VH-VL binders against Ubiquinone biosynthesis protein COQ4 homolog, mitochondrial (COQ4). Designs and how they scored, part 20

Target 1, 235 residues: Ubiquinone biosynthesis protein COQ4 homolog, mitochondrial (COQ4), of Homo sapiens (Human) (q9y3a0)
Amino acid sequence: SDGAGPLYSHHLPTSPLQKGLLAAGSAAMALYNPYRHDMVAVLGETTGHRTLKVLRDQMRRDPEGAQILQERPRISTSTLDLGKLQSLPEGSLGREYLRFLDVNRVSPDTRAPTRFVDDEELAYVIQRYREVHDMLHTLLGMPTNILGEIVVKWFEAVQTGLPMCILGAFFGPIRLGAQSLQVLVSELIPWAVQNGRRAPCVLNLYYERRWEQSLRALREELGITAPPMHVQGLA
Below, E stands for the ipSAE of ESMFold2; O stands for the ipSAE of OpenDDE; V2 stands for 0.75 times the mean of E and O plus 0.25 times the DockQ between their complexes.

## First folded at step 6 (VH-VL)

Design e13 (from r05w with heavy chain N54D G57Y, light chain N35D; framework fv_recaticimab; at its last look DockQ between E and O 0.01; V2 from the best seeds 0.00; counts 0 for: pae O 12.0 > 2, placed apart)
Fold by ESMFold2, look of step 7:
Structure e13 (fold): chain C 235 residues (1-235), chain A 122 residues (1-122), chain B 112 residues (1-112)
Amino acid sequence: as target 1 above (235 residues)
Amino acid sequence: QVQLVQSGAEVKKPGASVKVSCKASGYTFTGYYMHWVRQAPGQGLEWMGYINPDSGYTKYAQNFQDRVTMTRDTSISTAYMELSRLRSDDTAVYYCAREGLWDYVWGSFDYWGQGTTVTVSS
Amino acid sequence: DIVMSQSPSSLSASVGDRVTITCKSSQSVLYSSNDKNYLAWYQQKPGKSPKLLIYWASTRESGVPDRFSGSGSGTDFTLTISSLQPEDFATYYCQQYYSTPTFGQGTKLEIK
């Protein structure tokens, strides 16, 4: 049945019972240690099937999103021209993405491949979401500290509806100090929700064609506003 | 074309208040922080504070904290700065300035209003 | 607050000269997470509002001639004008925006 064999290169077929156990175990581990990104990935892959269908369907209705689904671009070390990105003007999407990778000592290739999604197209959608996530910090002006991650998760929850994003948004604040929590609830969450509702779906953006675009111009195109305050140093 | 157009010059007595307006055009008003900077005659630039026009959040320079109020009206894309309990040393040109490419740290000021001269004399 | 000190306070030069203005901050304005220096330079002509020339210490704003260049890192910064032109006589300000913005006191560049 759904365990019949690999549907794509890293696919691990699992039964519905195995998926249930993986979802429960990964949810428990992700709540216990939110930095277990591998467990967050397992949770997203085992619980997101219906939501991934909704995301895929909306991508098909968007001209740029449909091209992405057809052409299946990837953001990886083998597809990126790092020399070109380094040569771009400061403030361009590509240059700021490269800085994000350098500062966080991450490459596009360090993300685990999708394993537990039993549909090849939906596996691409969740893989694309993971690749796009790193750009959202730059687009929204959010740092990679705990507070910034939570704010990005609220934006993602509004944009995608993925169960893992909703859980991260609600349970992520547990480690914040009182002042950071107050600012988060009163200012940053409303901002993230508003921008998530207003902006076009970020999965419908063909980032590989936009590296040279100024980040300012891209934010204006998407209707992304500045955060309520400068957030670095609040977490 | 980005423009910031400020209200006209004002003459005030010590102890009065002044409210300066800054009307923005050519960009999404709520997408950028708006700062206020003043310049006394023959002197340098002094930052007074900012407002985020989207949320209404403000942050003021410490030496203005108890006297300045920054507001906005998003329906007409206009920011306001009100300075109360004026003193003669508040005589200056007051500028609005847009924070351009913002980051999770502060941004530089890429567009400035023409300035509003406020004269405080007895 | 980060204090910005400019040197010199005024300077006389001739058209064609190379001019150097320095700016020193009381704390580093280098943000280690992205390796950017949050330092800007502005030009202000008499009776006019300031105009952004350089941001992130060395990046020219669009429309700024290539004779303007910025350099430095951390606490020590330099604005250089190669081959001074008649329209470059103005007052120049450095400004940090790493935290609550503060400006240098200005450098008035005058015609000899």
Scores: ipSAE 0.044, ipTM 0.612, lowest interface PAE 5.2, mean pLDDT 85
Fold by OpenDDE, look of step 7:
Structure e13 (fold): chain C 235 residues (1-235), chain A 122 residues (1-122), chain B 112 residues (1-112)
Amino acid sequence: as target 1 above (235 residues)
Amino acid sequence: QVQLVQSGAEVKKPGASVKVSCKASGYTFTGYYMHWVRQAPGQGLEWMGYINPDSGYTKYAQNFQDRVTMTRDTSISTAYMELSRLRSDDTAVYYCAREGLWDYVWGSFDYWGQGTTVTVSS
Amino acid sequence: DIVMSQSPSSLSASVGDRVTITCKSSQSVLYSSNDKNYLAWYQQKPGKSPKLLIYWASTRESGVPDRFSGSGSGTDFTLTISSLQPEDFATYYCQQYYSTPTFGQGTKLEIK
């Protein structure tokens, strides 16, 4: 069997059976521990092929999305000019993103590389999705606690239709207390869904070109409203 | 204040190459795409291509794809456009133009260089 | 590439006149996701660089006088000067930036 070499860096060719097993295993683990980002990543890669095609096609039809697919920008510590971001005005996308990273003690490098997508371009799409995740936290004003993660997942689910987002959105609340669950269902989920439907596809945004843009102006452009006060207090 | 200052006029022979520079100041050079547009005498504006100063990624118009090379030096906030195999019909004023961002619309050219006249004559 | 057709190619007018320039695109430059038209208007005076006047079809650039206005959507656009001033005699260009940037042929506005 002339084993087709890796299609991209870190690509691990897998059979449909192997993918199925990986999907099942990763799903189980992600349900057990939603903080297992690596398992969520595996689940996304193994189940998202059809959805990724749709996303890719949507990006191709978008002028900015098409440019992103061509230039393939990356968001990592190696690509970000942190000094530049630090020098930006308060309230700018870049400054707020940097603040988010600092306050939440997260790094853009914490994202696992794509391994199980059998298409180079689709592999980039899912990688872009992962790298934009923290930008969505910034954009939506959501913390990285359980509640904030669930809200972002609902937003992402509406925006992308990715199975992993849908699953995460539905199963995430299982670990919440009654009060948090009530707020989530009554206020946060509706907010996330509404904003997700209203906003254009956020994967088509060239964030790297908008570091100087006011976050407020960007939210207005996208039609994103301020989050409910209940979640703001958690940030 | 945003400024784009281009290199001086050039006179070249057919078959030669010309390299025009555009020095940017008053803004973050790597944050904005730089475009090149030319204008032949008495003619309209013709888009040549753009460069992402951050990544170095370029896109050229089909008419120039084989003859134009756009580069940048981020250390001095300068963009370069080199046109090779010059012809008489390449006689034009060449402009660098910044693509607007921030509160400006994607894709519009909000600032322009003063232009560089390139004359190709035998 | 989207072809921009600008009309008229030349126009003679007097100070105080209302002037209208039209631009048509071969394809729609309206982006459905944000409902914005990716169209700009530029002014160019002899021996000078083009100057941005209007973007998003109808938004004036900073410092542009109120007498300049842009209108239209989809494929049909108009630049209007409500009352022509002496400094307005120039060549005007429309440009789309929905895809690979393309310009209209220009309209030369001359003194009658």
Scores: ipSAE 0.000, ipTM 0.508, lowest interface PAE 12.0, mean pLDDT 89
Fold by ESMFold2-Fast, scan of step 6:
Structure e13 (fold): chain C 235 residues (1-235), chain A 122 residues (1-122), chain B 112 residues (1-112)
Amino acid sequence: as target 1 above (235 residues)
Amino acid sequence: QVQLVQSGAEVKKPGASVKVSCKASGYTFTGYYMHWVRQAPGQGLEWMGYINPDSGYTKYAQNFQDRVTMTRDTSISTAYMELSRLRSDDTAVYYCAREGLWDYVWGSFDYWGQGTTVTVSS
Amino acid sequence: DIVMSQSPSSLSASVGDRVTITCKSSQSVLYSSNDKNYLAWYQQKPGKSPKLLIYWASTRESGVPDRFSGSGSGTDFTLTISSLQPEDFATYYCQQYYSTPTFGQGTKLEIK
């Protein structure tokens, strides 16, 4: 294309030095509070260039992933039919995703916009990852407490190799009490790593075409196994 | 076509041990918790414990911790429940059951074995 | 442990009748973080294994006829059979799975 213009709606061009500074600052804030979505987003965008290319290339090689890259579906309030999801059978992917949003009072629209990725296709890949992150709690049967978030981050780190996920996985455990830390290290990290290696890339799953699929059938298809023990009540 | 097939009836004397098997087919054996539940004649259902066939992790009901051992063999998709130091009040039908829709809380038992009758008498 | 109490212990009914069985838990089985009641209903016929009818208090398992319905939340639950069929004469059990599983004593549904 010959014209000057933004690569996508919220794109902000940044130098490598600026990306380094944003990464350092956002990493510090994300480690202090992993629920800071804006800082986690900046860290992901500024440190993930090579990893995003690998993820995009994996998607291109997968039949479902290639379809996702071509059609670029979005998970947002404007694209979700909440009434349709509410009408789905309980235990289906779509109904359980809706329940997750409702009980946590989370909107699909609460994600920070993608700003610091200089390639529009890679910007879509990181935005897709952010939009599907909440689905991983449902697929893995993990709560949104600190322990559950750390387990999901270990799965994501193995699946994606994104620096933000690696940092969350390795430094998140510092915030846990002794009992939860023991269970995490001895049982849950090995489980998350094994499932992360076994499951196909979560970016290759066309969630919008699987809303009706039962969680039991989807987990069977993805090779996701039950955690070693039930994690209810752990911090 | 999920199926759980248990071993045949056993007759034991007090003080003996019994080992019941449960062979799974039609699904990924290592994907789901396997529970054991017993039922004394004319009585209700009593949970004994579970095994995670993938990790080998076990959790036993307090009443059975000293006498029950749950194991599995992933190469033949089979779970085992061994109950030792049998008493006459251990006479019951023993069921294996799959926890199908698991999450961070427990799940319900969507498939059950046909049951194994264990009679303890002298 | 959470104690489950079923009522009645036995019930006589005729084909076509509407039947209601009640189940009470000693503490709430509602998990606030996902708004689910961890309560299941099973049907057991003589000489056979229990069969899952309902989970999460009101979700009907695949293949279960729509005449079976579950309702309630927290500590008080009901199983309703809207139009009893001959194959429905069985013992029914409620089960909590909010913690280590416990079952109600059972309700035997008998032909009148």
Scores: ipSAE 0.718, ipTM 0.862, lowest interface PAE 1.4, mean pLDDT 87
ESMFold2 (binder alone), look of step 7: mean pLDDT 93; pTM 0.948

Design g03 (framework fv_recaticimab)
Fold by ESMFold2-Fast, scan of step 6:
Structure g03 (fold): chain C 235 residues (1-235), chain A 118 residues (1-118), chain B 112 residues (1-112)
Amino acid sequence: as target 1 above (235 residues)
Amino acid sequence: QVQLVQSGAEVKKPGASVKVSCKASGYTFTGYYMHWVRQAPGQGLEWMGYINPNSGGTKYAQNFQDRVTMTRDTSISTAYMELSRLRSDDTAVYYCAREGSWGSFDYWGQGTTVTVSS
Amino acid sequence: DIVMSQSPSSLSASVGDRVTITCKSSQSVLYSSNNENYLAWYQQKPGKSPKLLIYWASTRESGVPDRFSGSGSGTDFTLTISSLQPEDFATYYCQQYYSYPTFGQGTKLEIK
């Protein structure tokens, strides 16, 4: 029946066939242009339902993750105290996150809203994943160029098992030049996979309570190591 | 108003243990690594190790791995450094220091003088 | 372990002088991920704790006078005091934090 109120803001109900068509179209667009965050978001929503339930259940079992699911913090321009983050010591998570945003010319608000997930808690989980994506760039030391995005996608694919991350990891490299592709395959994928396996689930981190924490201390806590090379100068 | 306050001077005999405390205030104690650095009279600075106050994880310098133990109590924002089997060459000022930036020590305790003599 | 070597071990200077202290690491402390040198400089006055002056080789800590400057990359670094003041007579230490922290042996700056 149609007596149910809205599940959440921006929710758009879709059939399984419609989800299949959105997934196919979004995968093609994301492969062509990984900077189309809206297409990446649609792919994640339409293909990840079973995996989102697994991630949600992992969060429920973790004390910090359970608090995140209860309180549902958001990372956006409206929820961030930019003045507070700017006042933090250099090297803290919050200060380095701001540096990442500035250097890469990215806004916390760039991401598309969740539209095609029919469960309100799972819709939060996928939105949380999107909001912490920039945090993963900060943790892994990766820029937002094509190579850096692909490296982060390999880490995310290992961490989450989301179909959109797996597809982005495997098909994204087709857009790379020969030098970057060689570096990706020989150095960066092994590094990203090792870190992804070693680190606890990054969705279980309450980032908003860790702004003062040294990024180095957080990396050590997560088992995340320095990249084997400087990615900023590569395609 | 970040402040690290250390325990008072100690005089110990060879073979004894000493436990130095470092009480943190004015910041989120669990958000920053705490390091221990010593300085023998008239000598330079020697790193001993660090503790992650959030996890309790520790890393000790090679020269101290078998004799040093670093702990913390998050309920009172205090870090501890215990050095066992003291020798006369352990006579030094022992500092706690916060890792503020990406590894630099932005705040230091006032130091604790430990004298080891017969 | 990364070994840090400072020169000179001691230096005599007068107020108003330009002073340069050198620090050399046994291996590069340049981190490729962020293109930063993991090197800090500290000032220590007798009976006092060290005070952070510079981190990432050239970034001055808040409240540190602009007469203090750091330069260098990889393995060779310098701390410069452009116009020495009476309060600057102290011992200066370089420190790498690329790996587990190690310090130079110190440079004692004395009144000429």
Scores: ipSAE 0.007, ipTM 0.438, lowest interface PAE 12.2, mean pLDDT 82

Design g04 (framework fv_recaticimab)
Fold by ESMFold2-Fast, scan of step 6:
Structure g04 (fold): chain C 235 residues (1-235), chain A 118 residues (1-118), chain B 112 residues (1-112)
Amino acid sequence: as target 1 above (235 residues)
Amino acid sequence: QVQLVQSGAEVKKPGASVKVSCKASGYTFTGYYMHWVRQAPGQGLEWMGYINPNSGGTKYAQNFQDRVTMTRDTSISTAYMELSRLRSDDTAVYYCAREGYWGSFDYWGQGTTVTVSS
Amino acid sequence: DIVMSQSPSSLSASVGDRVTITCKSSQSVLYSSNNENYLAWYQQKPGKSPKLLIYWASTRESGVPDRFSGSGSGTDFTLTISSLQPEDFATYYCQQYYSYPTFGQGTKLEIK
């Protein structure tokens, strides 16, 4: 809940030099091991300030996004009514989100808290992005294997321009085998890029007010098309 | 330079509501949390809650959460604290205070005396 | 909530005296990630608003005379006035800002 920061829970005041060192170190670690969620979080916080301002300004211009910035909804175990979501119809956003979490053994609470962003509203924007990431797997129909994560990063890079997403999109593929790399380049990147350009900013979607909406109808509203192939089981 | 100017003294009957204002100047109003702290005659300081002037988000102390409402108007850099269902033991000086970058209260309003009398 | 306890509740002193006021928190207010104590000291004169003297347990606010000093870490803190002046007779409060703000009950400094 509320923590030991001057601006918000968990805020750590850092100098520009300290931010530069954290960015360099976290970038190196994230490139070496993209599954280091803590390093990816630090990289996003220390390098993304200008991009976060652009995203915040886009949210302010959108009626739904402006409401999200005002009300500051959170997606966490403490804020979710899991029983209600489980009672929703098969194929609804809320039901499919829970299915994604269960199948992939992921908790809404697995993310590191925001620490190095010096603006409280921008800290919310990056925290919202982190909480929304699992929703993007659900929206795009992507698994959490390395190929699926890279595809989601290409979509996120196009949508947000965040340095952490751009680095993950461009350097993540070096971890893939030849077959998966060929499929990524020939089919999946073009698909992710087209959907990312077509869809409105996913940070402007008030997920907590759309739990009952059909995932199919939501995808149609956002212009997100079915994946060109079944990504599960690819190396 | 930085200044917080509060509204004038109020005298209220038990059961009434009071709304105190705090006008900020000399800094970016939306950049700093605004807290409300009260002090009964001859007693210590009691924290009531805060508002984030940027988002309008609020947090109230447990003892006040069903009676207090904090709002702001960014167009005139003014924060408000409304306390309802007043009791005689709500007689106090009410202060607004800015939360500085480091989390301490670096600037305080002059205080608004609220007297609740039968 | 974090409970703050001050001692003494009042003390009498003469100009030129060294005065110490103690503050204890019910749990540590030291934030291990930045190694700072989230503790402040305020001075309040009758009929006036509180004035910030010290933050981060030992950092003096701009314009505050160097006779005022803060010390301590974790749960135990002290405010010291090395040579009391006439304008220093006031009530002093400690405050934690590690969690939601809470204040000590105050120490009234009176002339002998």
Scores: ipSAE 0.000, ipTM 0.399, lowest interface PAE 20.5, mean pLDDT 81

Design g05 (framework fv_recaticimab)
Fold by ESMFold2-Fast, scan of step 6:
Structure g05 (fold): chain C 235 residues (1-235), chain A 118 residues (1-118), chain B 112 residues (1-112)
Amino acid sequence: as target 1 above (235 residues)
Amino acid sequence: QVQLVQSGAEVKKPGASVKVSCKASGYTFTGYYMHWVRQAPGQGLEWMGYINPNSGGTKYAQNFQDRVTMTRDTSISTAYMELSRLRSDDTAVYYCARELYWGSFDYWGQGTTVTVSS
Amino acid sequence: DIVMSQSPSSLSASVGDRVTITCKSSQSVLYSSNNENYLAWYQQKPGKSPKLLIYWASTRESGVPDRFSGSGSGTDFTLTISSLQPEDFATYYCQQYYSYPTFGQGTKLEIK
């Protein structure tokens, strides 16, 4: 039978009308509090179906992206060997990712699970995007404060075209003070857009096979430049 | 020191199944993909597939996808390769090999000879 | 699948000789984003498992003597042994890992 169970572990079947209501509610909540990762996740799942298909097809055409779709690697506490990452050279992707998690007190498991996507492969793509989000903070050198999150959203919007990223990029700045807003518009948005256009699709990067690679070398490979200023004190 | 130790030689009749084990030691088992490669007598190397020991995700070569099953047991750091509906031309040495850098193989098991004869 | 072709199928040489083995892929194994060739070379002695010699087309694995060198890019690759030693008589295989792994047919290096 074609309906005999959930498509994946946390799948919740919903109608198109229910998806519309979830999208509207989660968009309102995400704009009110961008730290509500659960609401950002729901928004992404309910509004991005066409864009997720485009991203999936792009992944299928890339050698690493195709491997990722086939093997379905996950970035979580159960899949990460923290002891191995700790033993890697300073400045490697794995060590810097571990440092990011520790400094920001973020767990790989903090992200909400995928629930409202009705296609199993597209559900993986959106889940992969969420798991990669923390890696983007590491790659871009952005903190998890409001300003840093907005900069990452501009990069993600340019890279993916996901409606939630576009909305976050355009409406997130409403929460900033005048000083941060000026820096964002004059320096950080142009930088994020330039990097997003220059870099290959970040969903095609097999992070779990690059833990030992120098973060500096990886940034150069991807065409990602250092931020024009330190963002940590500005938001 | 990294070591991959495979189960002993097997003699099977056509139509039977064989399950070969590969016990890993000296590294974090879930940190590296495990591939299976076979070699028929006097022939070259033929890739069969891989398993991600962390997720359990697998990929099989097209010629084997209907007959091969790869599994693992993380509690004992062991990977398994089961080949069903054996034919005489499945007679070969079967190797497990640890993946390095997206598909080169830095460590290999000692090999398991599987002989299929009536 | 990417098809790998090795030449020659066998080669006779003497200790001290310079030996070259050629490998050709049916399509490029150069990944433009990181400028790396997804190609490896292995040595296999009778009754033994293969041993990794070279990865990324030209990077020697730890413990491999410097007389072994790999070169080439895209579709054409060469393994060179600059001064053959008695322990080097073996079968050599190239392997691509740009896509699912495929091996060349092997080159048997024999005593002349």
Scores: ipSAE 0.005, ipTM 0.438, lowest interface PAE 14.4, mean pLDDT 82

Design g06 (framework fv_recaticimab)
Fold by ESMFold2-Fast, scan of step 6:
Structure g06 (fold): chain C 235 residues (1-235), chain A 118 residues (1-118), chain B 112 residues (1-112)
Amino acid sequence: as target 1 above (235 residues)
Amino acid sequence: QVQLVQSGAEVKKPGASVKVSCKASGYTFTGYYMHWVRQAPGQGLEWMGYINPNSGGTKYAQNFQDRVTMTRDTSISTAYMELSRLRSDDTAVYYCAREGSYWGFDYWGQGTTVTVSS
Amino acid sequence: DIVMSQSPSSLSASVGDRVTITCKSSQSVLYSSNNENYLAWYQQKPGKSPKLLIYWASTRESGVPDRFSGSGSGTDFTLTISSLQPEDFATYYCQQYYSYPTFGQGTKLEIK
């Protein structure tokens, strides 16, 4: 029958678009194989460095972004006042960020620090990106399950153009079940791309000065629409 | 259809412990905070705390933090609330309630009556 | 801890009447940045679990009849039932979620 059954036990039904995304992701990830570390270094230096410079220049032209570059705020356990964030209103950025950390068992400190030696400002930009990744999950309403991470990576890829985000966006779908993959391609990628193009650069948000702001109001300010479905609620 | 089904009524002696269960169905259990609220006979609603079913992280009301333990089992989509060192004034109906996306408690269990008497 | 106070403790009204229940918080539950009040209203019928009626002080939960409306801001809130029905016999509770949840003492509504 041409019904909903699988062709074989390990078959994952995918559309032509989904097959294209999976193939591109697999090919891209192969380039970052540890056994080809010299090629990885060259690609990272050429593409990543140029993208970081573009992001840094965007921050310099924005009032908040320029202030962030000047003051170098850090998001870590040592710089966060968790007690203060916990006392904030439900629905505020700070309270929802804490909720995100709790739901996903994530610490701001568990990620390896990113270091570059050729330019201190660009080193800060990439570190800032790493630290605000969890904030993007909160802003976009995405969990850290595989589906949620992929949606955030699509938003980040559109927003930043960073090679790591592009690889995550294309490679990640390989690990999804058929139902999640269908929802991703038909609903969530279009939503993530549209919002990524519409929103100002998220690196220009001084999160540490916006903890008390309603998440709803912040989304409206940034032109980000609520998720088209409750990703955490998907079976 | 979202449902929260709680364990049956219990009668306990002072000093004992009681463990109430709340089985969730019809939604992704790990996607929503689960709160516990009690109601003594003829009294209002009293918040006890919550558990994040995904992380296992908990927050307890100050009055209960030394006697209450909230846990969950994700394999059977069930949350638990254990109250120790029971006193007669712990006699109440205990409810589990799901925190919806707009922070309102949108679904509630049917309640578990706990009676503490000699 | 934000203390919630409701009045009256009990109220009797006839079918078709407009009734108002008042709720006061010990501090503002208005979040200035989004101009939203972190206040909910619940209905509890005898022997039953509470049911969410209203969130954000004035937004009606899906499936709740339009005769129920919430109003107010900051520290003073009201729940209004515009045309009381027999099934509205219940105790009504306000709840703040600006900080850790706290409930009012409840208002018992008796329908004639």
Scores: ipSAE 0.000, ipTM 0.417, lowest interface PAE 15.3, mean pLDDT 78

